VHH binders against q8el04. Designs and how they scored, part 22

Target 1, 306 residues: q8el04
Amino acid sequence: MKSIQVQQLVEEFNLEVLAGEDHRERTITKSRTHRPGLEFIGYFDFFPMERVQILGKKEINYLHQLNEQERDIRIGNVVNYHPPCFIVTSDQDGLTYLKKYCHAEQIPLLRTKEATVDFMAKVDHYLTRKLAPEIAVHGVCMNVLGIGILIRGESGVGKSELAHTLLGRGHRLVADDIVVLKRLSHKTILGTHNDKNKEFLALRSVGLLNVVRAYGSRAFQDETRISLDIKLSKWEKDSLHNELEFETQYRDYMGVSVPSIEIQLQPGRDVAGLIEAAANNWYLQQQGYSAAEDFMNRIEWQDGDD
Short names: E, the ipSAE of ESMFold2; O, the ipSAE of OpenDDE; V2, 0.75 times the mean of E and O plus 0.25 times the DockQ between their complexes.

## First folded at step 9 (VHH; framework vhh_7xy4_2)

Design q4 (at its last look DockQ between E and O 0.01; V2 from the best seeds 0.00; counts 0 for: pae O 14.5 > 2, placed apart)
Fold by ESMFold2, look of step 9:
Structure q4 (fold): chain B 306 residues (1-306), chain A 120 residues (1-120)
Amino acid sequence: as target 1 above (306 residues)
Amino acid sequence: QLQLVESGGGLVQPGGSLRLSCAASGFTFSDYAMAWVRQPHGKGLEYIATITGSGGSTYYSDSVKGRFTISRDNAKNTLYLQMNSLKPEDTAMYYCAKDETWTRSYFDYKGQGTQVTVSS
């Protein structure tokens, strides 16, 4: 699906180009980097050749100790898989033999001053964000008490009015109308705007409101991790008894499960307050606390007290 | 009952164009965002594009951005996908979806789909 070019890495990280200058249009489709230590010593099972290959001091020192015949074998066997590029870390020198092979096989050879572990973390993070699957859903994305919330519901149900109420209570808008969701990992969904709707909230009786101009810069946030999904629905009398649901419901986005709560809009109900309570409850659950479990334990202790 | 009926698929040469349609019934069409998704043979669902209920906002996956256009006609309860500069990689069964129903692990409100095949 998504790819970036090696040239984009060169520009992002200000990498020195040592060889393969004309081949920086090669594409990268994998978000993890790899150190080819086992491959240099001859073990190629499960070699992730499509990844960016990182050459730290251990890899370079090993290659420096080889004679020319061994270098031809060890390096040749790796470059013949044609990975997208090699990046030498820690500003290492003495790379004439690597330049030879990378020129011959048309593979960019790059260098950074940064230490291996720090650099790999930065590139992994960058690639994860650049290659992340993206979708868009209709809704409102807010940050409430530090917790990212996706609010869903049919058009006209009152999502933007609720967002405005939450803004008045000091919470932050991320996106109205279209929410872009990016999957950063198997358990992380990031919510953001589509640039066109940045800072805007559409209110039927008011029109477009720029929330930064109306409430200050603290009213807006470019992105947030989605931690809680809230479905707003129209009030129906038979559904009121679901308010004390003990089992967590989930909503899947690109294979990531997000806890989900349905809140019915009843006239006079403090829905903004319910959302704030849900955010607080989620926060407590991350610290290992469950109000339902605590309550049940108190009942058992009362029955079993001596 | 909710119904979505896709049409307009077919065999097309690389570089060609097709326009897909999705006829919607059983719900208030203008109240809901709509999406196009596709499923290449033997692969999972791939997101293509989203359009809001009013049609005022759209979003496209990177794989189709600039080549495909999502649109809707709320008077006719119809969703469209204009596909230009088609590539063999676009070969798939195409489905329309109401709102974000397609994001769940079990996608249970899809129509029959319409097959698009790009081959010379």
Scores: ipSAE 0.523, ipTM 0.843, lowest interface PAE 2.5, mean pLDDT 87
Fold by OpenDDE, look of step 9:
Structure q4 (fold): chain B 306 residues (1-306), chain A 120 residues (1-120)
Amino acid sequence: as target 1 above (306 residues)
Amino acid sequence: QLQLVESGGGLVQPGGSLRLSCAASGFTFSDYAMAWVRQPHGKGLEYIATITGSGGSTYYSDSVKGRFTISRDNAKNTLYLQMNSLKPEDTAMYYCAKDETWTRSYFDYKGQGTQVTVSS
């Protein structure tokens, strides 16, 4: 199970540490934050204790309205579950009671100036990415006009050369050779590099090429949603695979189905153009248009007039 | 420094034609997809068309498809937009832009624009 330390949150969001400075090594394993409003009023049936706890204006104001004794009890009840940390938003003050308990229980108490809803969204987004299940696959990950594509194929089929051609056409490299796939949701796979291969393209006969240095910063993208899976294969004369497959094929990555197409590499053909076409077709499909359906409809109309 | 300079705008009657040009400098022009966007008065930016770096592929919004043609001359570092069958609804400031149409940074790299007015 993936985890991050509270320290990483402090650094990422430049959080002020109010208490528990020595305990920032505490781990976060859940990708969603929680507002413990119900818990402060005594309702604990569904308390996600493993989540980062966010204290917004509503929570803090409620605590301020309580007498000292009640406040201590209510805070104690929540702190005793030992969540990873508490983060107070909107730069709220008067937190002496929270500091006391957080210090005693060795839980970091943090503060930000950011508004609660916006801040929670940012943290959730950050945690989702950091804690996402991941696998490594062999291939090339590109962003073609905003569409993330995973290109697969046998060694030597020309994936990296194809990537280079696409770069020359204004598209972006995300990763060459090793692509790290992250599952962000049941419907979303993110492709990225493994830090070691960041910005590098391996070309046969040329060696390693830093694409940012060669083509500028816009030639590289850190991560992209994977929308298409493309398998490159060698052209075989006898393979009837040239048939317009009307049915969309899918490839599964960690339980996420990604539309998949196979492109046979034929001499003299613009494979980069085919990838662009595929990307465009995918885009159109997302807009509700199916070229295949349109074509079929047209054919059926011609057969009826006969 | 990256520069994009649009030209060719003007007043035209409905059904008329215009050809816009964009002179690019400060980057390797052929290595980047280029786009046209427009902004009607009081409205936000609208995507029009994109052409890949090599010119091998073009994309159009539905609003201009069949009427507008995007092209480029990489030897001249110039992007073009041929606008035919112009309509009053096409009245806007037109911008050329570097980068992909769906990226947030797309609108950050555009020229000063050229005004197109379609009026009878």
Scores: ipSAE 0.000, ipTM 0.203, lowest interface PAE 14.5, mean pLDDT 87
ESMFold2 (binder alone), look of step 9: mean pLDDT 83; pTM 0.845

Design q5 (at its last fold request DockQ between E and O 0.80; V2 from the best seeds 0.75)
Fold by OpenDDE, fold request of step 13:
Structure q5 (fold): chain B 306 residues (1-306), chain A 120 residues (1-120)
Amino acid sequence: as target 1 above (306 residues)
Amino acid sequence: QLQLVESGGGLVQPGGSLRLSCAASGFTFSNYAMAWVRQPHGKGLEYIATITGSGGSTYYSDSVKGRFTISRDNAKNTLYLQMNSLKPEDTAMYYCAKDEEWTRSYFQYKGQGTQVTVSS
């Protein structure tokens, strides 16, 4: 199971450490934060104790209104579940009682000036990405007309050259050679670079090209949702793939099905144009339009008149 | 016919090392990126590492980064996985695969695998 340390949150969001400085190695395994308001009032059914606990104004104000004895009990009850950390938002003060318990139980108590809802959203977003299962595949990841595309094929088939052509046409490189795929949900795959190959395109005979330096900042995108998978292959006579396919094929990545097409490379073909066309078709399909269905309907109407 | 044969697994103590090999045949080995994956008993497939066809680029999962090294010898059509600082959680059946084949929910194109057991 993928995890991050509380320390990473501290660094990412520049959080103030109020207690538990020596225990920032504690692990976070859940991608959603929780506000333990109900738990402070004594309701613990379905308490997500493994989540990062956020203490907003409501929670802190509630605690402030309690007498010392009751406050100790209420705090103790929550802290005893040993969540990975507590984060107080809105730069709230008067946290001596929380510090005491967090210190005793070796749980980091952190603080931020950010508002609760906004901060939670940021943390949730961050954790979702950081905790997402990831794999790496060989290929090129592009954003074409706003659509993320994974381009695959054998070494030397011309993937990088194709990427270069697409760049020339105003599209964006996400990653060349190694593409990191992250599963954000059961329906969403994110493609990105591996940091080492960031902004670089490897071209045979030319070497490494920094696409941002060469073509400007618009030539590069840090990450993109993968909406289309494209396999490049060499042209083979009598291949089944030489015919128009009307049925959508899919490629599975970590349980996520991605529409997939195969493009056979032939001399004189505008492969970049085909990719653009594929992207457009995908977009239209998302809008509820299928060219294939439209075509079939038209044919059926003509046959009915005979 | 595409064939992948894994070897080199065994029983090792925590902190020990193993080197896995994968003999590939039936395709142009150097034209394909290769990957190592593993499957613990009763668990799903876990990604380990990828190496490009030329061997020029590698990527590792966080769980093995710094401990495992993927490499290849294209002249021998062989993929390697050097595993150092082994942990009990590394216990699994290990498979090599073509880069594009193992990403599926149902990994169909795998060899027999090689068992790695890390235990005191």
Scores: ipSAE 0.833, ipTM 0.948, lowest interface PAE 0.5, mean pLDDT 92
Fold by ESMFold2, look of step 9:
Structure q5 (fold): chain B 306 residues (1-306), chain A 120 residues (1-120)
Amino acid sequence: as target 1 above (306 residues)
Amino acid sequence: QLQLVESGGGLVQPGGSLRLSCAASGFTFSNYAMAWVRQPHGKGLEYIATITGSGGSTYYSDSVKGRFTISRDNAKNTLYLQMNSLKPEDTAMYYCAKDEEWTRSYFQYKGQGTQVTVSS
């Protein structure tokens, strides 16, 4: 399991260290932050103590309004779960009891001048990218008409030649040969290169091509969200006898479902054009789904406007 | 009939080394990338490493990078995993897989796997 150290947050966000200075090597394994408001008032069911704990104005003002004895109890009860750190937002002060408990329990207490909601969004995004599970698969990753596409198929089937044809039509390469897939959420896979193959396309008859030097900087894209999975396969007549109508197929990567289609490499077929058509069709399907939701929402809103 | 036969596992102390092998048959081995994955007892699959069909490119998960080396011998249709500096958390059943097929939710393993146990 990927982790980062609290010190990495301190450096990334230029955080002030208020207590627990010697324990910034504590690790963070969860990609979301948490505000422990319920926990300060005594409700600990499902407390995500492994998360970075954010103390905004509501949390700090609540603690300041308590008498000293109750404040000690409420802070102590939360700190005793030993979360990786606490971060106070909006440059708040008056933290004597919080510093006391964080010092005693060896937990970093940090501070930022940034407002709570904005800061949490930044940290959540940073942690998501740093802790994202990743794998590598063989294939080509392209961005075609703004749509991220993972192209699979056996070695030598023509994936890199297809990528080169798509480059000539103005589309963008993300990765050839090895595609690194990162799971950012239950719905989102990013495709990217492995740094060593950045900007390179290997063409069997030509050799290694740097696509930025050959086509300019617009021919390369560092990463893309994978929206469509395309399996290239050799053309064979038996596949033309399929009696089942094709439904939308899906391909799972790290638990994320990606729509998938198969394109057979028939002689003389404009495969690059089919890739472009598949990207357009995917876009239209998403637009149609959104239009249907809007229509149903308008019907329900009008009926429920009482 | 695709077959993958893993071997080379065993009991080893922390800091030790093992070399796993995966004998492949029933397909043109050099045309496909290969992967190693592992499954700790009672847990889900964990990705280890990928190697391309030619062997020209490799990629490793962060948990094994610098300690494990994936390689292949296309003349022998055999995939290897050299595991050095083994840790207790490396204890798992290890499987090889053709290409990206291990990523499917309904994928069945094609081999028996080979058990690696790291215990002090």
Scores: ipSAE 0.654, ipTM 0.889, lowest interface PAE 1.6, mean pLDDT 86
ESMFold2 (binder alone), look of step 9: mean pLDDT 83; pTM 0.843
OpenDDE, look of step 9: ipSAE 0.815; ipTM 0.940
ESMFold2, look of step 10: ipSAE 0.574; ipTM 0.862
ESMFold2 (binder alone), look of step 10: mean pLDDT 83; pTM 0.849
OpenDDE, look of step 10: ipSAE 0.738; ipTM 0.918
ESMFold2, fold request of step 13: ipSAE 0.588, 0.630, 0.576; ipTM 0.865, 0.880, 0.858
ESMFold2 (binder alone), fold request of step 13: mean pLDDT 82, 82, 82; pTM 0.840, 0.842, 0.837
OpenDDE, fold request of step 13: ipSAE 0.829, 0.814; ipTM 0.947, 0.939

## First folded at step 10 (VHH; framework vhh_7xy4_2)

Design p1 (at its last look DockQ between E and O 0.00; V2 from the best seeds 0.00; counts 0 for: pae E 22.4 > 2, placed apart)
Fold by ESMFold2, look of step 10:
Structure p1 (fold): chain B 306 residues (1-306), chain A 120 residues (1-120)
Amino acid sequence: as target 1 above (306 residues)
Amino acid sequence: QLQLVESGGGLVQPGGSLRLSCAASGFTFSNYAMAWVRQPHGKGLEYIATITGSGGSTYYSDSVKGRFTISRDNAKNTLYLQMNSLKPEDTAMYYCAKYEEWTRSYFQYKGQGTQVTVSS
């Protein structure tokens, strides 16, 4: 299960720490923030206490309208659910009982000058990206003809050498050897490097190659959406597998189905050309009659220019 | 110098067949997807079929699927279109085209064309 620490929020958003400063190692596992309005009025059913709690003007103004005895009780009741932290927006003051309980319960109380709606949107976005499920797979990730491709195969089958061939044809490297896949949504897998292998390609006869230094900045791309999965396999003479190698299949990555094609490394076969063909085929399948009309309009207009 | 030269058009009866050819030069033919497009008289260009550089995958518009077959011979740098069960609506000037995704035009280069006329 992915998590981040409250300290990471403090650093990312330059938050002021008002209480619980020694407990910023507390973890956050939920990507949506919550405003505890119902909880302050006494209704705790379905309280998402595991979320970051945002205290905007409505929450703080409500608390300020209570007498001190009720304020003490209402704040204590919410803080005792031990959420990961509280963040007060719009630089609000008058936080005596919040500080008291957050100190006593060892929960960070934080503050930002930003307005509530804007701040919540930023935090929700940040948490979604940081908490995205991820896996690491063995393979090569490239962007070929604008299409993100994950190339898999057994170690030593020639994936990195194929990547180098594709680089020479003007395509972009994303990651060699280790590919980090992040699920950003129910239908989106992002492929990227693990920072250690950024811009590097390992070739047997050359060693470690920095592709940006060797081919220029356009040879590298930090990440790409994975649209196509390609399994490279050893060619087996007389195998019936050769007759079915272009049948489209699907491979699941964290609940997202990605089209998959197996390509055998037959001697003399232009495997780089097959990768390009597969990318082009996928792209053309995404284009319908409407795209053909747009193409036709552009060609007709250009033929009719002055 | 990039060149595409279409041939094989002609006059044919409905239900007949024709085979179009496109001779390519001036680029590494096997590395590029190729397409056939057509232009009916007084209308814009219409997409027909595409074949990948290796010849491993083909795609057809719905109007020709099952009747037309695109193919290529990379040793001869030649693209083909086998047209069967021809209909009057297939009457058009036919062009071959080279795929170039790096421009705003989906198919940047086309040949001079070859006329196909389907009429009783």
Scores: ipSAE 0.000, ipTM 0.114, lowest interface PAE 22.4, mean pLDDT 81
Fold by OpenDDE, look of step 10:
Structure p1 (fold): chain B 306 residues (1-306), chain A 120 residues (1-120)
Amino acid sequence: as target 1 above (306 residues)
Amino acid sequence: QLQLVESGGGLVQPGGSLRLSCAASGFTFSNYAMAWVRQPHGKGLEYIATITGSGGSTYYSDSVKGRFTISRDNAKNTLYLQMNSLKPEDTAMYYCAKYEEWTRSYFQYKGQGTQVTVSS
């Protein structure tokens, strides 16, 4: 199970440490933050104790209205679950009682100037990405016309060359050779680079090309949702590949099904154009249109009585 | 009534291992983070390890990190402390406690303790 330390959160968001400075090694294992407002009033039926706890204006104001005894009970009930950390938003003050408890319980108490909702969204986004299961696959990840595409194929089939062609057409490289796939949800796979290959395209006979330096910042994207899987294969004369596939094929990545198509590389064919077409077709399908279905509906099958 | 009963202590040689248990009753065990603390003879109470209610996270003092492992079985309402590579300085009375309550009061919500003695 992936985890990050509270320290990483502090660094990422430049959080002020109010208490528990020596306990920043505590781990965060759950994505998404939680506002423990209900818990402060005594409702714990669905308390996600492992989540980062955010204390916004509502929570702090509530606590300020309590007497010391009430605060002790209410805060005590929450800290008893020992969440990874508390983060106070909107630069709120008067936190002496929270500091006391956090110190005693060895729970980091952090603070940010950011507004609660915005900050939570950022942290959620960050944690989801950092804690996402990931695998590495061989291929090229591109963003074509706003659509993330994973291009696969045998070594030497020309994936990187194809990527270069697509760059020339105004598309973006995400990763070449090694693509890191992250599962963000049961329906969402993210493709990204492994930091080492960031911005690099490996071209046979040319070597490594930094695409940002060569083509500008528009030629590169850090990450993209994978919406289409494309397998490149060599053209084999005898392979009856029905040109009109009516059934969508899927490839599974960590339990996420991604539409998959195979493109046979034939001499003289514009493979980059085919990828663009595939991207467009995917987009249309998302809009509820199937060209194949439309075509079939137009064909009057005359049941010839032969 | 809340009860915590520690067991598993004893005499062990340096480098040896012990496993402590704490049987909990009188409260919803899985809803509470639990801790192990120890008190050497003539010294104050020392925190050594905590585990969250779900068991998803564990934390250790520097003095026991890498040698001790805290765990729990919520189905059995039991807290455990696996102690490896024991040293003479680990000699103490060991207590289990509700973590939150322990930090508030040194005397509340801990068991009678189990003695661990590390000696050649």
Scores: ipSAE 0.000, ipTM 0.220, lowest interface PAE 14.8, mean pLDDT 86
ESMFold2 (binder alone), look of step 10: mean pLDDT 85; pTM 0.865

Design p2 (at its last look DockQ between E and O 0.75; V2 from the best seeds 0.00; counts 0 for: pae E 2.2 > 2)
Fold by OpenDDE, look of step 10:
Structure p2 (fold): chain B 306 residues (1-306), chain A 120 residues (1-120)
Amino acid sequence: as target 1 above (306 residues)
Amino acid sequence: QLQLVESGGGLVQPGGSLRLSCAASGFTFSSYAMAWVRQPHGKGLEYIATITGSGGSTYYSDSVKGRFTISRDNAKNTLYLQMNSLKPEDTAMYYCAKDEEWTRSYFQYKGQGTQVTVSS
């Protein structure tokens, strides 16, 4: 299971450390933050203790209204679950009682000037990405017409050359050769580079090409949702794949099903155009339209009138 | 028929080293990227590393980066995993697979695996 340290969070968001400075090695394993408002009032039925705890204005104001004895009890109850850290938002003050308990229990107390909702969204986004399961596959990841595509195939089949062609047509490279896939959710795979290959396209006989240097900043994208998987294969005359497939095929990546198509490479064919067509078709399908279904319906209607 | 046979596992002390091998047959080995994955007892599959067909590029999970090295000999149709500085957390069944065949629950093209146990 992936984890990050509280220290990484402090650095990423430039958080002020109010207490527990020596305990920033504590680990975060959950990607969503929590506001412990209910817990401060004594309701613990669904307390996610492993989550980063955010204390907004509501929580702090509530605590300020309590007497010292009540605060001790209410804060103590939450701190006893030893969440990874507390973060106070909106630069709130008067936190001496929180500092005391956090120090005693060796829990980092952090502060930011950012508003609670916005900050939580940022942290959630950050943690989701950092804690996401990941694999690396061989291929090319492109963004074509706003659609993320993973292009696979045997070594030497021409994936990188195809990527270069697509770049020339105004599309964006995400990663060549090694593509890092991250599962952000049950339905979402993110494709990205491995930092080493960032902005580079490896072309046989040419070598490494920096696509940003060559084509401008618009030629590169750091990451993209993978919406389509495309396998490039060599053309075989007797291959069953020559028929119009009416059923959508899927490829599973870490439990996420991605629509998958196979393109057989034939001499003289515009493979880049086919990829663009596939992207467009995917887009239309997301809008609820299937050309194949439409076509079939039209055929059936004609046969019924005879 | 595609066949992958892992070997080289065993019992080792913390800080020790092992070298795993995977013998591949039934496909053009050099044309495909390969990966190592592992499955701890009672846990799901965990990705370890990938190497491209030519061996020119590699990628590692954070959990093994700096300690493990994936390599291949295409002339021998063999994939390797050099494991150094082994930890108890590395205890698992290790599998080799074609990297693009990864799923949440299994690799479609994986071998029988080789057990690695790190214990004092």
Scores: ipSAE 0.816, ipTM 0.942, lowest interface PAE 0.5, mean pLDDT 91
Fold by ESMFold2, look of step 10:
Structure p2 (fold): chain B 306 residues (1-306), chain A 120 residues (1-120)
Amino acid sequence: as target 1 above (306 residues)
Amino acid sequence: QLQLVESGGGLVQPGGSLRLSCAASGFTFSSYAMAWVRQPHGKGLEYIATITGSGGSTYYSDSVKGRFTISRDNAKNTLYLQMNSLKPEDTAMYYCAKDEEWTRSYFQYKGQGTQVTVSS
């Protein structure tokens, strides 16, 4: 399980540290923030205590109106769950009593000038990307016609040469050789490079090519959503992969299903053109259209007498 | 026909080291990237590291970067994981995998794995 330290959050968002300075190595493992309003009034069912706790104007105004005995109860009961940290938004002040409880329970208390909704969105986004499960796979990641494509195949099959052909047609490289895949949600896989291979494409007999220097900045894209998976294979006689496919095949990555096709590298075949067609067909499918289904409906209507 | 056999696990103290091996057969080993993954008891698979077919490129999860080293010997069809500075949270069943096959919802070519237990 991926985690980050509270200190990383402090540095990323330039947060003011009000208490718990020595405990910023506490870990964060959850990608969503939480506002503990119900918990301050005593309702703890489903309290996500492992989340970063956000104290907006509603929470702070409620706590400000409490007397000291009520604060001991209401704040004490929340801090005893030991969330990773509290962050006060909108530059709110008058927090001496909160410092007391956070200090006693060794919980960082942080502050930002940003408004609650804007800040929560930023932190949720950052945590989602930072805590996303990630893996690396061998292949090439491209953005073709705005569609993220992962190209797989055994070493030497021609993936990088295909990527170069697609670059010449105006498409964008994301990563060659090692593709980092990050699961941002149950439906979204993001493909990116590993920083070491940023902007580089390795071509047999040519060597390393910096695609930005060779083709301009438009030839590179730092990341893309993976929408289509393509398996390249060597051309082999008597292969069954030349059969017409009526059903979409899928490849799972970390529990996310990605449509997948296999393309054999035959001499003279316009594989780059096939990839462009596949990207365009995927786009049409997002608009509710399936060419295969449309074709089958036309055949069924023609033959559909009872 | 494809077979992956993990070995080298055991019980070690925190701070210790182990070297895992994965013997591969039934495919052209050098043509494929390989990965190590692990499964802590009662939890899902956790990605550890990837190495390309030639061995020229590697990638590590943040949880093991700097402590673990993936390597391969293509002449022996063997994948390795050198594990140093072991921690109790490294306790898991360790598996090797061909390419990205471990990313599927059902990991088909998983061997029996090799247990690593890090405890005092």
Scores: ipSAE 0.544, ipTM 0.843, lowest interface PAE 2.2, mean pLDDT 87
ESMFold2 (binder alone), look of step 10: mean pLDDT 83; pTM 0.852

